VH-VL binders against Exosome complex component CSL4 homolog (exos-1). Designs and how they scored, part 21

Target 1, 208 residues: Exosome complex component CSL4 homolog (exos-1), of Caenorhabditis elegans (q9xxd2)
Amino acid sequence: MLAETLVAPGDKVLDAIGEYRMGKGLYEANRRIFASVAGFVNVYGFRDKSDNLVQVIEVRRSEDQLDNELLPFHGAIVTAKVMAVGLRFAKCDIISIGDKVYKKRFSALLPKKKLRPLEPELSEPFKNFVRPNDYILAKVCEDAEIKDKFVLSIAEDELGVVLCRGRFGEPMQKVDWNTVVSTRTGKTEPRKMAKVPQKCTLPTQSVA
Below, E stands for the ipSAE of ESMFold2; O stands for the ipSAE of OpenDDE; V2 stands for 0.75 times the mean of E and O plus 0.25 times the DockQ between their complexes.

## First folded at step 9 (VH-VL; framework fv_dalutrafusp)

Design y1 (from x3 with heavy chain S105A; at its last look DockQ between E and O 0.33; V2 from the best seeds 0.00; counts 0 for: pae E 7.5 > 2)
Fold by ESMFold2, look of step 9:
Structure y1 (fold): chain C 208 residues (1-208), chain A 120 residues (1-120), chain B 107 residues (1-107)
Amino acid sequence: as target 1 above (208 residues)
Amino acid sequence: EVQLVQSGAEVKKPGESLKISCKASGYSFTSYWIGWVRQMPGKGLEWMGIIYPGDSDTNYAGKFKDQVTISADKSISTAYLQWSSLKASDTAMYYCARFYDNYYAYFDLWGQGTLVTVSS
Amino acid sequence: DIQMTQSPSSLSASVGDRVTITCRASQSISSYLNWYQQKPGKAPKLLIYAASSLQSGVPSRFSGSGSGTDFTFTISSLQPEDIATYYCQQEYDTPYTFGQGTKVEIK
């Protein structure tokens, strides 16, 4: 099988392109198809708009053979930073999945109805649960009304705030599962705190 | 067309009640917040509060809480700002505005304003 | 409540001048800041959202920048029709407070 075959620059890959569409790492000379780089032959296919099978042949280097990045998926437990608190949604950036920190950030929304279980008709203000610049442990879920962003929930006891700061940027100390206290002023603030194992991995963030 | 049309100017005496209106047309009234903004003569803009007409959820700025009532009647796509007892210090221009909230949030549609004058 | 402070309170500039207005928040608001223009006798009009994104139909001479606590609004070349009062507003947390305004006049 041609697929998975190791080739060097100048190796013949095909006598003619035939039914394949030519991909990266190949060139044509003397009506034959040759590798332009060292790597592995890869063949993949898809169906076009007219339902025709299109097969592409290419050569990939080992550094170009990447697994798909693991995107946030339904049910995944992620760490997110709360960027803003709106009236029905908090705006968040997903920064990690499990213990793996993403190189990019994924935009997400935390709906008010996903702040506490079994009582989606809440009268409590969003401020009682999360605030901007909090880091939260959350579950990725789906919402029929929100199509262009990931949707988060902190309704479960295990989910919620894992790190927060007060108005002066100071660390906040947990008093109980719904209250933190400023290490600078001694004043309390409400939060929904996560019941998470002691260790929580946060990414390194450059101060801009 | 998409618009907010406010009720006309009012001249009132201290102690009188008043209810001014903001009628929405051309969009789904129950799917957006409506806010009220005060501008006293020669002064800047003040955020008073907002309502979600779909369920009447409200949020007031502290200085206006208990001083005014924000309400909506979704059957006629109209939001209201009302006072039980006007004061001379309530003399101002009052704007209603639609809150656009699709990840970023801002007031994207404004009414023409209602001038309220409270004088003896 | 988050206090928004604009500077200057007023300014006069010539047609074609670059005009800069600053807005400072009493705490970090990330990039959740809007700029509005209010011409005399008119309702406010949104110019910029998310600190730097131009609203549809707004001329490119208007721009915004900043994040955190310090924000800047710029008119690259002042035009006669830009006579107005300009307001910043934070959309970070309720109440959605405005700055006190900056009146821009042609000299």
Scores: ipSAE 0.013, ipTM 0.518, lowest interface PAE 7.5, mean pLDDT 82
Fold by OpenDDE, look of step 9:
Structure y1 (fold): chain C 208 residues (1-208), chain A 120 residues (1-120), chain B 107 residues (1-107)
Amino acid sequence: as target 1 above (208 residues)
Amino acid sequence: EVQLVQSGAEVKKPGESLKISCKASGYSFTSYWIGWVRQMPGKGLEWMGIIYPGDSDTNYAGKFKDQVTISADKSISTAYLQWSSLKASDTAMYYCARFYDNYYAYFDLWGQGTLVTVSS
Amino acid sequence: DIQMTQSPSSLSASVGDRVTITCRASQSISSYLNWYQQKPGKAPKLLIYAASSLQSGVPSRFSGSGSGTDFTFTISSLQPEDIATYYCQQEYDTPYTFGQGTKVEIK
């Protein structure tokens, strides 16, 4: 039974809407129903004005804070790994929230528009902010245009790269909030570093 | 029907200018990238560049940078590839393709190709 | 630029044979690899994306595997209509480079 199933954006909930009315947290694509938000599948019924039983399917968050932590949620600060840098998005895997590591990696997109408060230039803005294999502190955000993936932002000063490696796999050291240096070559590279007062401990399993 | 339709074959001389077109239909033109791929006779596929018609953001492979211009007219759902001065070495089949860009990205829709022949 | 190297450049097999094509990237590209089929005189067609995901409408005899630098494309049972050149393409970083292609023929 679909009820109480935990889903993430892009997860298929139903092959067809059937007898259900579509509630919140869902979208339809190719006659299939998908989750647009992280949460639990909920089905509830009510009688309409004509005394007909109507069943609504929705994705909702749990009232339990512990349950909500099982999935990335809007407004949450998460640790993510940059997997690749695309044309419009950096492709990321969400790994953890705070000190809690998720059992599953969640796919996420970091849009160009979410790199800084001001709209970035169109040409290759990611080169100055993040690179593949970087670990970032990011905020989970809502984006009406992206329904099938989590959306991340590092626009806030406190968000950005927390760990990065050079092209040879060597650790990079922070020079300033916008620059790192290779411990192997001594060459500097641009990165948007998170302004975090305390050393964020990355889970040891993610560095391997 | 979702499709890309390219302009017809071209026969040109070295030094001539050329602009070929790729017309999209059946989908939101401004929501997908359009890429151009070159295939020289008997050779493999070469990624040339790509454009996002929504804001005209363009990216070129280094080999093709400043050699060609990629543009788009969203009012008529058409992408373009143009040369200011053709060379014999530009003789090739040119494909436009729709590029889906998400967590994963790929060319999922292709035009039929435009054959460009440059000879003296 | 990321270089994609396919092997072999060409092969000939019999109908019903298992065909395997490999693609190697000059650096790790995770799973950001696509496979395309190009039949003679036709435009390329997407078969596999994300290294192993089958595109809608593509026969199940086609498959992809691999991650990092080494990838494999497989036709479990070669059919006459599979005569084509196959290309891998990385989408890890621009430019999105193609392999040189593998020509598949039937004996």
Scores: ipSAE 0.782, ipTM 0.908, lowest interface PAE 0.6, mean pLDDT 92
ESMFold2 (binder alone), look of step 9: mean pLDDT 93; pTM 0.946

Design y2 (from x3 with heavy chain S105T; at its last look DockQ between E and O 0.05; V2 from the best seeds 0.00; counts 0 for: pae E 2.8 > 2, placed apart)
Fold by ESMFold2, look of step 9:
Structure y2 (fold): chain C 208 residues (1-208), chain A 120 residues (1-120), chain B 107 residues (1-107)
Amino acid sequence: as target 1 above (208 residues)
Amino acid sequence: EVQLVQSGAEVKKPGESLKISCKASGYSFTSYWIGWVRQMPGKGLEWMGIIYPGDSDTNYAGKFKDQVTISADKSISTAYLQWSSLKASDTAMYYCARFYDNYYTYFDLWGQGTLVTVSS
Amino acid sequence: DIQMTQSPSSLSASVGDRVTITCRASQSISSYLNWYQQKPGKAPKLLIYAASSLQSGVPSRFSGSGSGTDFTFTISSLQPEDIATYYCQQEYDTPYTFGQGTKVEIK
């Protein structure tokens, strides 16, 4: 059997699972793989944490399409939590699009080159802009090199940090668009703050 | 199992070229930054630069930029430090080391060091 | 480049003594500071990251504190195996510079 082949329940799909991971709509009997539902054979791949290619075979019904109106899309303004900050990227989780909070978080990357508009070499350290546990307003964008995650930008003035906490978990307050101050220590830290219209209300730790 | 193994000690004369190696094993070579640290005799540690072997992206400390070349060959999981023309001042111990991950950028895995001696 | 200055350059102490090493950054680095130990003839070993977080497997007699520009590294009770040179390193911005080192010896 081949990918994209229409099958009925009980049809043999494969003589052996081989190196595939068995997905939904399939079952194994007598060391052979059969469809458990009517639909189309589909094969897709992803890389696991060890960077190993994993291929999954499934039977997908035509009506099992993901609801794309629930997914972040190019140009969307999203709220994301910064999970970690590296040299070239910050790891982020997308929490919401506009005022609609997602039921699940979507993984995203914030590239260093997307921290400020068009700068041939960003001379400031990444950590001057965002830090772990910051919440940001960001724009979903395309990146030719990154296809497995959403890519974010905070380059526009209206994008950037909207909530942050200091090293001790304390609230930080905006001093200006590039500086916050610890409510505990009185010391300042750099951030790229968003110029957000006042009507935005952001969930800090709530997941609907 | 996870280790960085460097090439052996080198004795060279000024003006000669040199390429020392750092062989990675036991982990996904292309997924971690690897860097080079110089330690001159009796002196402290100096951060030289780093490479991401997955795409050969590099970042050099200013004093080493254009003085050395950092490269990687992902087909054999090996990083390199190279001089086109050695100077006596290049005499030092050279360590390769790997970042903990893409976010915590301290070196948690070190090679054994390669002693380079340059004298006429 | 962010300059890291350690003090003292060397020290000598008895087993059981409290040892304190300071590290000063030329600009604020928040808490992005690491401490390494290098024993003679060996590669460095990470002890402390993020100014105060102890690496797994590192004895609890080692500790770090500080934020901004001024940091301290403490050995609460010096042991014979702690003879080494200790380095701070900032990881706020590349190049991730090291301090010049502090050599710790036992009397």
Scores: ipSAE 0.411, ipTM 0.705, lowest interface PAE 2.8, mean pLDDT 82
Fold by OpenDDE, look of step 9:
Structure y2 (fold): chain C 208 residues (1-208), chain A 120 residues (1-120), chain B 107 residues (1-107)
Amino acid sequence: as target 1 above (208 residues)
Amino acid sequence: EVQLVQSGAEVKKPGESLKISCKASGYSFTSYWIGWVRQMPGKGLEWMGIIYPGDSDTNYAGKFKDQVTISADKSISTAYLQWSSLKASDTAMYYCARFYDNYYTYFDLWGQGTLVTVSS
Amino acid sequence: DIQMTQSPSSLSASVGDRVTITCRASQSISSYLNWYQQKPGKAPKLLIYAASSLQSGVPSRFSGSGSGTDFTFTISSLQPEDIATYYCQQEYDTPYTFGQGTKVEIK
């Protein structure tokens, strides 16, 4: 039974809407129902004005704060790994919130428009901000255009790269808030570094 | 029907200019990237570049940068590839393709190709 | 640029045979690899994306595996209609480079 199933954005909830009315936290694509938010699948019924029983399917967050921490939520500061850099998005895996590591990696997108408060130039803006294999502090945000993935932002000064490696896998050292240097080659590279020294507990296994 | 339809085969001489087209239909043209891929005779596929018709953001492979121009007219859902001065070495099949851009990316829709022959 | 190297460049097999093609990236590309099929005189067609995800409408005899630098494309039972050149492509970083291709023929 669909009830109490934990879902993330992009997860399929139903093959078809059937007799259900679509509630909040869901969207339809190709006649299939998907989650647009992280939460639990909930089904509730009510009688309409014509005394017909109506069943609504929705995705809700738990009232329990502990349960809500099991999934990324809007406004949360998370640690994510940049998996790849695309044309409009950096592709990221959300790894943890604070000192709590998620059991599951959640796929996320970091849009160009969320790199800085001002709209970045169109020409390869990611090269100056983040690179693949970087770990970032990012804020989970909502984007009406993206329903099937979490959306991240590093636009705030306190957000950005917290750990990065060079092309040879060597650790990079912070020179300033916008620059790192290779410990192997001495070559500098641009990065948007997070300004808040928050103890980011990176899972030890992902740094190998 | 979702499709990309390219302009017809071209026969040109070295030094001539050329602009070939790729017309999209059946989907939101401004919501997907359009890429160009070269295939020289008997050779493999070469990624040339890509354009987002929504804002005309363009990215080129280094080999093709300043060698060709990729553009789009969203009013008629058409992408273009153009040369200012053709070379014999530009003889190839050119494909346009729709580029899906999400957590994963791929060319999921291809045009039929445009054969360009450049000979003296 | 990331270089993609396919092996073999060409192969010939019998109908019903298992066919395996490998693709190696010059650096780790995680799972950002696609496989395309190009039949003679036709445009390429997407078969596999994200290293192992089968594109809609593609026969189940096609599969992909691998991550990091080494990837494998497999046809579990080669059919006559599978005569084509197959290409891997990385989508890890621009430019999105292709492998050199593998020509598959039937004996």
Scores: ipSAE 0.673, ipTM 0.860, lowest interface PAE 0.7, mean pLDDT 91
ESMFold2 (binder alone), look of step 9: mean pLDDT 92; pTM 0.935

Design y3 (from x3 with heavy chain S105D; at its last look DockQ between E and O 0.26; V2 from the best seeds 0.00; counts 0 for: pae E 9.6 > 2)
Fold by ESMFold2, look of step 9:
Formats: structure tokens, C-alpha cells, sequence
Structure y3 (fold): chain C 208 residues (1-208), chain A 120 residues (1-120), chain B 107 residues (1-107)
């Protein structure tokens, strides 16, 4: 991720917790979120008992990274950094699996056909979904044509971009699920943002 | 032998149509992008556009969109660059190239070029 | 579209000289930059990808560096066979634009 001293105790991490669950290394004061330890900011996802994807933000010390004996497995929810965007694939590094941050990164591919639910063809430019240096929540999956690399999907609504910076390194802020805005220039850019599931309170009848 | 072989030089008049070809051999034609690059006399390289022959997905640079047509015929492993009405400003050398996109995107195989001359 | 600007447009140097060419992008392209060599009458040839990675079979006197918007291509000791025009190309976002080229000649 970033340098070991990216945040120090007392540094502001967020103006508000928003849609995240607050993880390790953070505290709230005066409705703002601060680091309680020195380390790097991390966002990850996990599925709760009701199969809802929960997004967690934390500060992790670089010394707390996982030994890399636990490989990414099919169906796992991972956090990855987009390294490059090609014509048919984005090249990604897997940083963590669930709440476990790896000591070293695993290379992976995000195929264009895995950017949205099954559609025969997508004509939209790859750049409308992800950009280099984005952090994404993704699912590890199989591909019939790709056998020697990890393959990722962000097709599910709950998967996609969770942190991004603009082309000048500035923070980007979510406008909606398809749009972010530069804090430096005020210009918008398209992204496929990871949606936070909304709880539906609907009557459920038991099967008798 | 892995190669791209382009059709021969053309001399045309303004308003004529033209279709030049780029034949691939020695590799799976449908598994790699083919791109076209223009070089006007005494000038630099210009990225025109690219096609994925496997599904005909095509992307053009904005200045060439609607000015040329890029196509491919999978059955004969051949990509094409086509004009419906040539202009004198189309006089240039045209290269096809195989575009490698597995992790880094670059042209790793080039055709020999096709010189197109359009004179009034 | 991302504009790529090379400097200088041409240069002359003696055999054995260090030659430096710069390439500037109109926006950050991280390290997604290629360098090509085109000898007179020939198709271009890839020398360097990812700003600094030397393509297989390319002599080690060629090198590249940089990230973001400013990139440098260097020939550590110019040889007679290095007479060519050199182009940078960004691979960050389509269209993958080229610089205008730098013609290298021997005095």
C-alpha cells in the first residue's frame, strides 16, 4: 500500500464513517474518524451470516501482515489494486483476502467481461469502470480461457471500486454508484463503485 | 514463422475507394489485437485504431473515426484498412501491427508497411 | 487524448556520446510508456516498455526512466547503428498516442 507512516495516531482518516463498518486502528471523535495507531488505511469486504457484503475500513500496521501461505481461493472476496488497464483485461495485485492482509501481492487479471453481470457484449470503454491505482473489492473466479493466473470479477453490485485517486493523485469522492468527482478539479469521472447493500424489511412467510 | 504481410503500394486519385490488407501467419489470428499506424511523409507515427479479430471489437482514435474502416476476416487471417473516398491528405505509409495486451500493451510485431499515394 | 511531447525534435552527437531524449505526458500515465526505434525505411521496433523494462534482445546501452508525466530515454554510448528516429508511446489510455519523434544523427 502506502508508506508505513501514511497515518499517525491522531491523523484524520475520514470526515464521517459513512457506509463503512469501523475496523481496527480507528476511533471516532466529534463525528470524525481518526487513526489510533500508525499504519496504512485498508478497506476490505466480508459476507455476514445473511450473505450481505460488509465493507470495513481499518488502519493496519505494516508488521501485522499475513504470511502468504493462505492463497486466494475461488469465491473469496479480495481487495486488489488496479495496476494497469488494457483493452481486454485490467492487471491487478491482490492485497488481502477478507480481513487478512498479505505480506506480498498476487498478480491477477480482471477481464472486461467480468465488469458487469452476464451480457453478451460490452461496448463501453474499460476506463468507465476502473482506472489504474484504484482499490477494488472483487471475487476470485475461474475463466475457461485463463488457467495460469488468478481471475477476478466485479460483476456483482457489491463489488467494484472502494478507494480511488484522480490522475493528479488527489482524493476522489463518490457522487453516485457510477461517478466520482475530483477534490482538486471538480471534474467527474465514471467508475463502477462497490454498492453497499440496502437492507430490505419485507414480510417473510415461512414455508409450511 | 510469425509475421504480418501487407498488400503492395497503391497509387490512387482523390475520391477513389481503397482497401489495403494485412495477412497474419504463424500465430492465432483471433487471439491478438491488430492495429493500424499512419506515418505521413517526413512525419511521425499516429495510432489510428485497433481490432480484436475474435469478436470484431474495434476502437478508433477520434481523428480517424468515420474517416476509415478497420475490419478483419477470420477465415483468411487478414485485417483490413479501408477508405470509401480517398483525399490527397491520405498520402502516407500505413503499418499494421500486432498489439500485445496480456499485462503491458505494446506493438510486438509489425508489417512491412503499405505506401498509399493519392495525387490529383 | 493524452498528448506526448518529445524533446528535442532532433539531435546530432558523436560516436560514444551519451544521448538523452525526454518525453512529457499531458497528464500522469504512471509508468505506462514505451520507446520505439525506427530506422530509415523500416518499421518501428520496440526497445523499452513500462518506462524502464528492456525488451529481449535489445542492447543494454539503451535505458529508460521516469514516472508520472516526465520520462527519459538514454543511449549510454551512441553507436553508428543507433541512427534512427525514436518515439515514445503511452499505453495508459486509448488512443495510445505517440510522441512526435526525435531524430538522432551522428556528426
Amino acid sequence: as target 1 above (208 residues)
Amino acid sequence: EVQLVQSGAEVKKPGESLKISCKASGYSFTSYWIGWVRQMPGKGLEWMGIIYPGDSDTNYAGKFKDQVTISADKSISTAYLQWSSLKASDTAMYYCARFYDNYYDYFDLWGQGTLVTVSS
Amino acid sequence: DIQMTQSPSSLSASVGDRVTITCRASQSISSYLNWYQQKPGKAPKLLIYAASSLQSGVPSRFSGSGSGTDFTFTISSLQPEDIATYYCQQEYDTPYTFGQGTKVEIK
Scores: ipSAE 0.006, ipTM 0.532, lowest interface PAE 9.6, mean pLDDT 82
Fold by OpenDDE, look of step 9:
Structure y3 (fold): chain C 208 residues (1-208), chain A 120 residues (1-120), chain B 107 residues (1-107)
Amino acid sequence: as target 1 above (208 residues)
Amino acid sequence: EVQLVQSGAEVKKPGESLKISCKASGYSFTSYWIGWVRQMPGKGLEWMGIIYPGDSDTNYAGKFKDQVTISADKSISTAYLQWSSLKASDTAMYYCARFYDNYYDYFDLWGQGTLVTVSS
Amino acid sequence: DIQMTQSPSSLSASVGDRVTITCRASQSISSYLNWYQQKPGKAPKLLIYAASSLQSGVPSRFSGSGSGTDFTFTISSLQPEDIATYYCQQEYDTPYTFGQGTKVEIK
């Protein structure tokens, strides 16, 4: 029943571990089993040294390259929309990888420490980098402390904001790599702009 | 048991200083924010500010900035709210609350509140 | 600052009644809205987070809906123990402002 089910980080796989042994790609919280990675639920069995049948439940990526392209993976460059800016994290939805749009939106966190290579200031660092409704090029990263969401980074110069709108929903234009200007008001705002001349494909529905 | 326990009620005069406390137990104190919320008599809840005990990162609402100081001592899992000079208008119930921050954020654990009365 | 406006400020209903409270944000806050219950003389309690997610241990008669600027909190069948003031709070941007509250009483 659980086999071949697609899951994302934070998705509940089991209410309890039961007779299964926990394999890779899973973690336990409050006696419930959750996915720590994106992939497919797999159950396999083997006989142990005492000839007992052991069943292992795990989350693994597909051997099919096409299936894997449908899921964010560590090291991948993705397009994400900033949904909100919190105290430690910008909350993001992963939308696409390259020119391929995901069928499902994946929730992700952009930590303060992943905004630039050097340690950022503690107080409101996001204001100088990203704002809600911005679209960003970001790298999917591993974070041992965050198991229930994807983690993003824009620390590299090539990563950052690729599309942004002002407070009135108007398009913002890039002035330089650290500044945008409102097409409506003419006021400038700080943004970490991606230094990539590449065109990003954004879903039309997400821009409206 | 996971809980926040606040210090007892205070009766003060205008101009006096005050520091109230919020002690956490049953969880990793340095892994969650602690926020302070004011409730004046018969009024609603007001977000004052918040601190992350892990690195002492602090954020204030504009109304309370420079009016109060929020701090934490992680060695004893305690957060503080303090005034250098109390006003009669500071009379209120003050709550501390644990703040969980992830993709969504919320206050999931609350102290019992500390009543502060400031009168001449 | 984002302003949160609740409606109504107070209401009285009978046991078993459906109760609805609305909260409007001064700007879009997506789904970053929480609902809290505060019983008389007690600390607030989280009921709903992320606009519609029920906190663990909270009765199923409580629910939340909405996104953007308009949100609704519902008690499907009002119980005597539900006498309280309810608050919405946005977690979209600091400061994390509360609504003014809605006092719920039983007739």
Scores: ipSAE 0.791, ipTM 0.917, lowest interface PAE 0.6, mean pLDDT 92
ESMFold2 (binder alone), look of step 9: mean pLDDT 92; pTM 0.935

Design y4 (from x3 with light chain T94Y; at its last look DockQ between E and O 0.32; V2 from the best seeds 0.00; counts 0 for: pae E 4.4 > 2)
Fold by OpenDDE, look of step 9:
Structure y4 (fold): chain C 208 residues (1-208), chain A 120 residues (1-120), chain B 107 residues (1-107)
Amino acid sequence: as target 1 above (208 residues)
Amino acid sequence: EVQLVQSGAEVKKPGESLKISCKASGYSFTSYWIGWVRQMPGKGLEWMGIIYPGDSDTNYAGKFKDQVTISADKSISTAYLQWSSLKASDTAMYYCARFYDNYYSYFDLWGQGTLVTVSS
Amino acid sequence: DIQMTQSPSSLSASVGDRVTITCRASQSISSYLNWYQQKPGKAPKLLIYAASSLQSGVPSRFSGSGSGTDFTFTISSLQPEDIATYYCQQEYDYPYTFGQGTKVEIK
């Protein structure tokens, strides 16, 4: 049952390309075929100039908007949890879109180049923006260099941290758009806070 | 073959400068981080720092900041670790390692190590 | 910095024995933990990543488990070639830090 299978970036679609021609939304690694986009596996056929039947395998979005909402899509605003902070990426789990919580968490990367509109400093840029266990409002975006994970951006002013906890697990309070303060210690820390014009609701199940 | 090959053992005196190398082959040098790890005699592994050869982004552990310099020459797929003035306490095995950086990250390829001995 | 503490510092077991090493983080690091093997006079080798994922080419007798602060590395059946020092490493936050290591010997 290959056709109509829902896949996310990094999901294996085929062990080998076989008799198929590789279409859009796929990439090959170690002779295996993986999805580079979220969508449904589609197989279609056509006859070439020599009247040979050619089968193409691709990943495409559904024509049904409801089906598309089942997976993060490019341009979508999502809520994600920062799971870890690396040198090049913050590692994130996408949790929800709007008020809809996904059935599963999707792995995502927040590149340092997607933290602000201007190019960030090279060394340890995340310390001033996001920390592990932060919840962020982020936009799903495309990155040609990253095919196996969703890519997030918080570069827009309306995007960024919406909920954060201190090192002791205490709630942090927003001081301004770039600063939070520990409710336990009174110590301030830098964060890129989202300028959310409307009330943002976070999934309660995701808040430990 | 995918590998990291480090320069040979060094015997130095305190106060001398030193630059050791780590040459990569068999993969895209500019697509992976290269980290340096110190291991003093009979001791554990210590994270020193790391460089991304693609843009020369360099990060140091606090203990090693301003103590060593990490650099890379992408034209010859080589990373470097250097001291301006060696101390006896710098005597150790030094490893370079390729760092895969994704949702999960790890050192999946290691050099054979360079032994540095500093003694008067 | 996140501190990683391994236990025990050293152990001796017989061939065929089950060997267990623990690693504790000073704070929760989710599943962002790696295990490395270093044989005498050799460079370290990656065995486990993401707390429980076996690196390609690594024998199945090696395994990892745990999340949060407590992690376990297991050799289901100790072999002579497994004589080494094993290290855990967190990648949760920079700087990345190693445990002190556990030396495994055969009786």
Scores: ipSAE 0.827, ipTM 0.923, lowest interface PAE 0.5, mean pLDDT 92
Fold by ESMFold2, look of step 9:
Structure y4 (fold): chain C 208 residues (1-208), chain A 120 residues (1-120), chain B 107 residues (1-107)
Amino acid sequence: as target 1 above (208 residues)
Amino acid sequence: EVQLVQSGAEVKKPGESLKISCKASGYSFTSYWIGWVRQMPGKGLEWMGIIYPGDSDTNYAGKFKDQVTISADKSISTAYLQWSSLKASDTAMYYCARFYDNYYSYFDLWGQGTLVTVSS
Amino acid sequence: DIQMTQSPSSLSASVGDRVTITCRASQSISSYLNWYQQKPGKAPKLLIYAASSLQSGVPSRFSGSGSGTDFTFTISSLQPEDIATYYCQQEYDYPYTFGQGTKVEIK
């Protein structure tokens, strides 16, 4: 489950909402974002009618469990936990689809060629993109060589790491979209962070 | 029959070069990683590095990076471990092993080992 | 690199005894741990993967348990052919380090 992100009412969740859409179980006060209920912090995604990936942050109560009969399907946006980093694959567990947490986890593989639109060079270690205990926002997809496991992609800019912890279980703070820093040691680590969509807005002109 | 057969024992002097081999048979050589594991006299096992013969993707443990070269020849289903300049501290047993890499990963097939002795 | 520490470094037991070996990781590795057996003069052999999953063809007297940082390997009834050195290995993150080994002997 997402027990490691448990919050109580009144706990601060974010310093600012940013480009996230505010989901259930949150409120804003003094420009900060707080939990309004006890539950688990979750980030999920979906595609809107214009095919834009929308990222939602929420505090989820456990009551909305999803039956295992609804399997992860091709094209679905899922939240997964990185369990281990192999040489060609990150070994992941799919935890949820959209805002619904599965009763059991599904085993999945995140291939190196699914880390960005262009396949990374052989010299780029897999560890530069994800690490064990990261939570990622990913798309379920197919792979020509992998037929017996769910396959994930974080190639889209809006997919990737949404929560990560360091070696000591400490929160990691985003420095930029490819770098995090340990709140305990000050050491930086590379990651492929899920980018919050940046939309161009045109100002409205005052009319006399 | 699925097996890994390593080259025979070597006795060398410091400063000499050496290339030891690991020949695979009975399976698709290009579809599995081959790793090298060192066991110094009276000591435990040390993961040295690993190669995917299909595309030569190679990963080393930090202490062995730039100390040895791991390579493979697909045409004869053979992996290699080589030194450009041996040291007495390289005296050890060296195993090659096939690495099964999926959701769970492990060495599922081992060569018989190659004893390398480096002495003046 | 993740450090793997085995205890004890050696032990001596009688045929039929229950034998327990412990492996501790320097950080959490979930259940990504393997156990290998190396008989004298032989190459290692996989016994257990995923901390507790017995490899096909391995006798049921061998078992493993644990998660996180602390793992246990057990031989429920030691047999003469179990004389070997046993190694844990993490497969959580490369380099896939081994423990230093535990030598098991018959009294």
Scores: ipSAE 0.236, ipTM 0.651, lowest interface PAE 4.4, mean pLDDT 84
ESMFold2 (binder alone), look of step 9: mean pLDDT 93; pTM 0.945

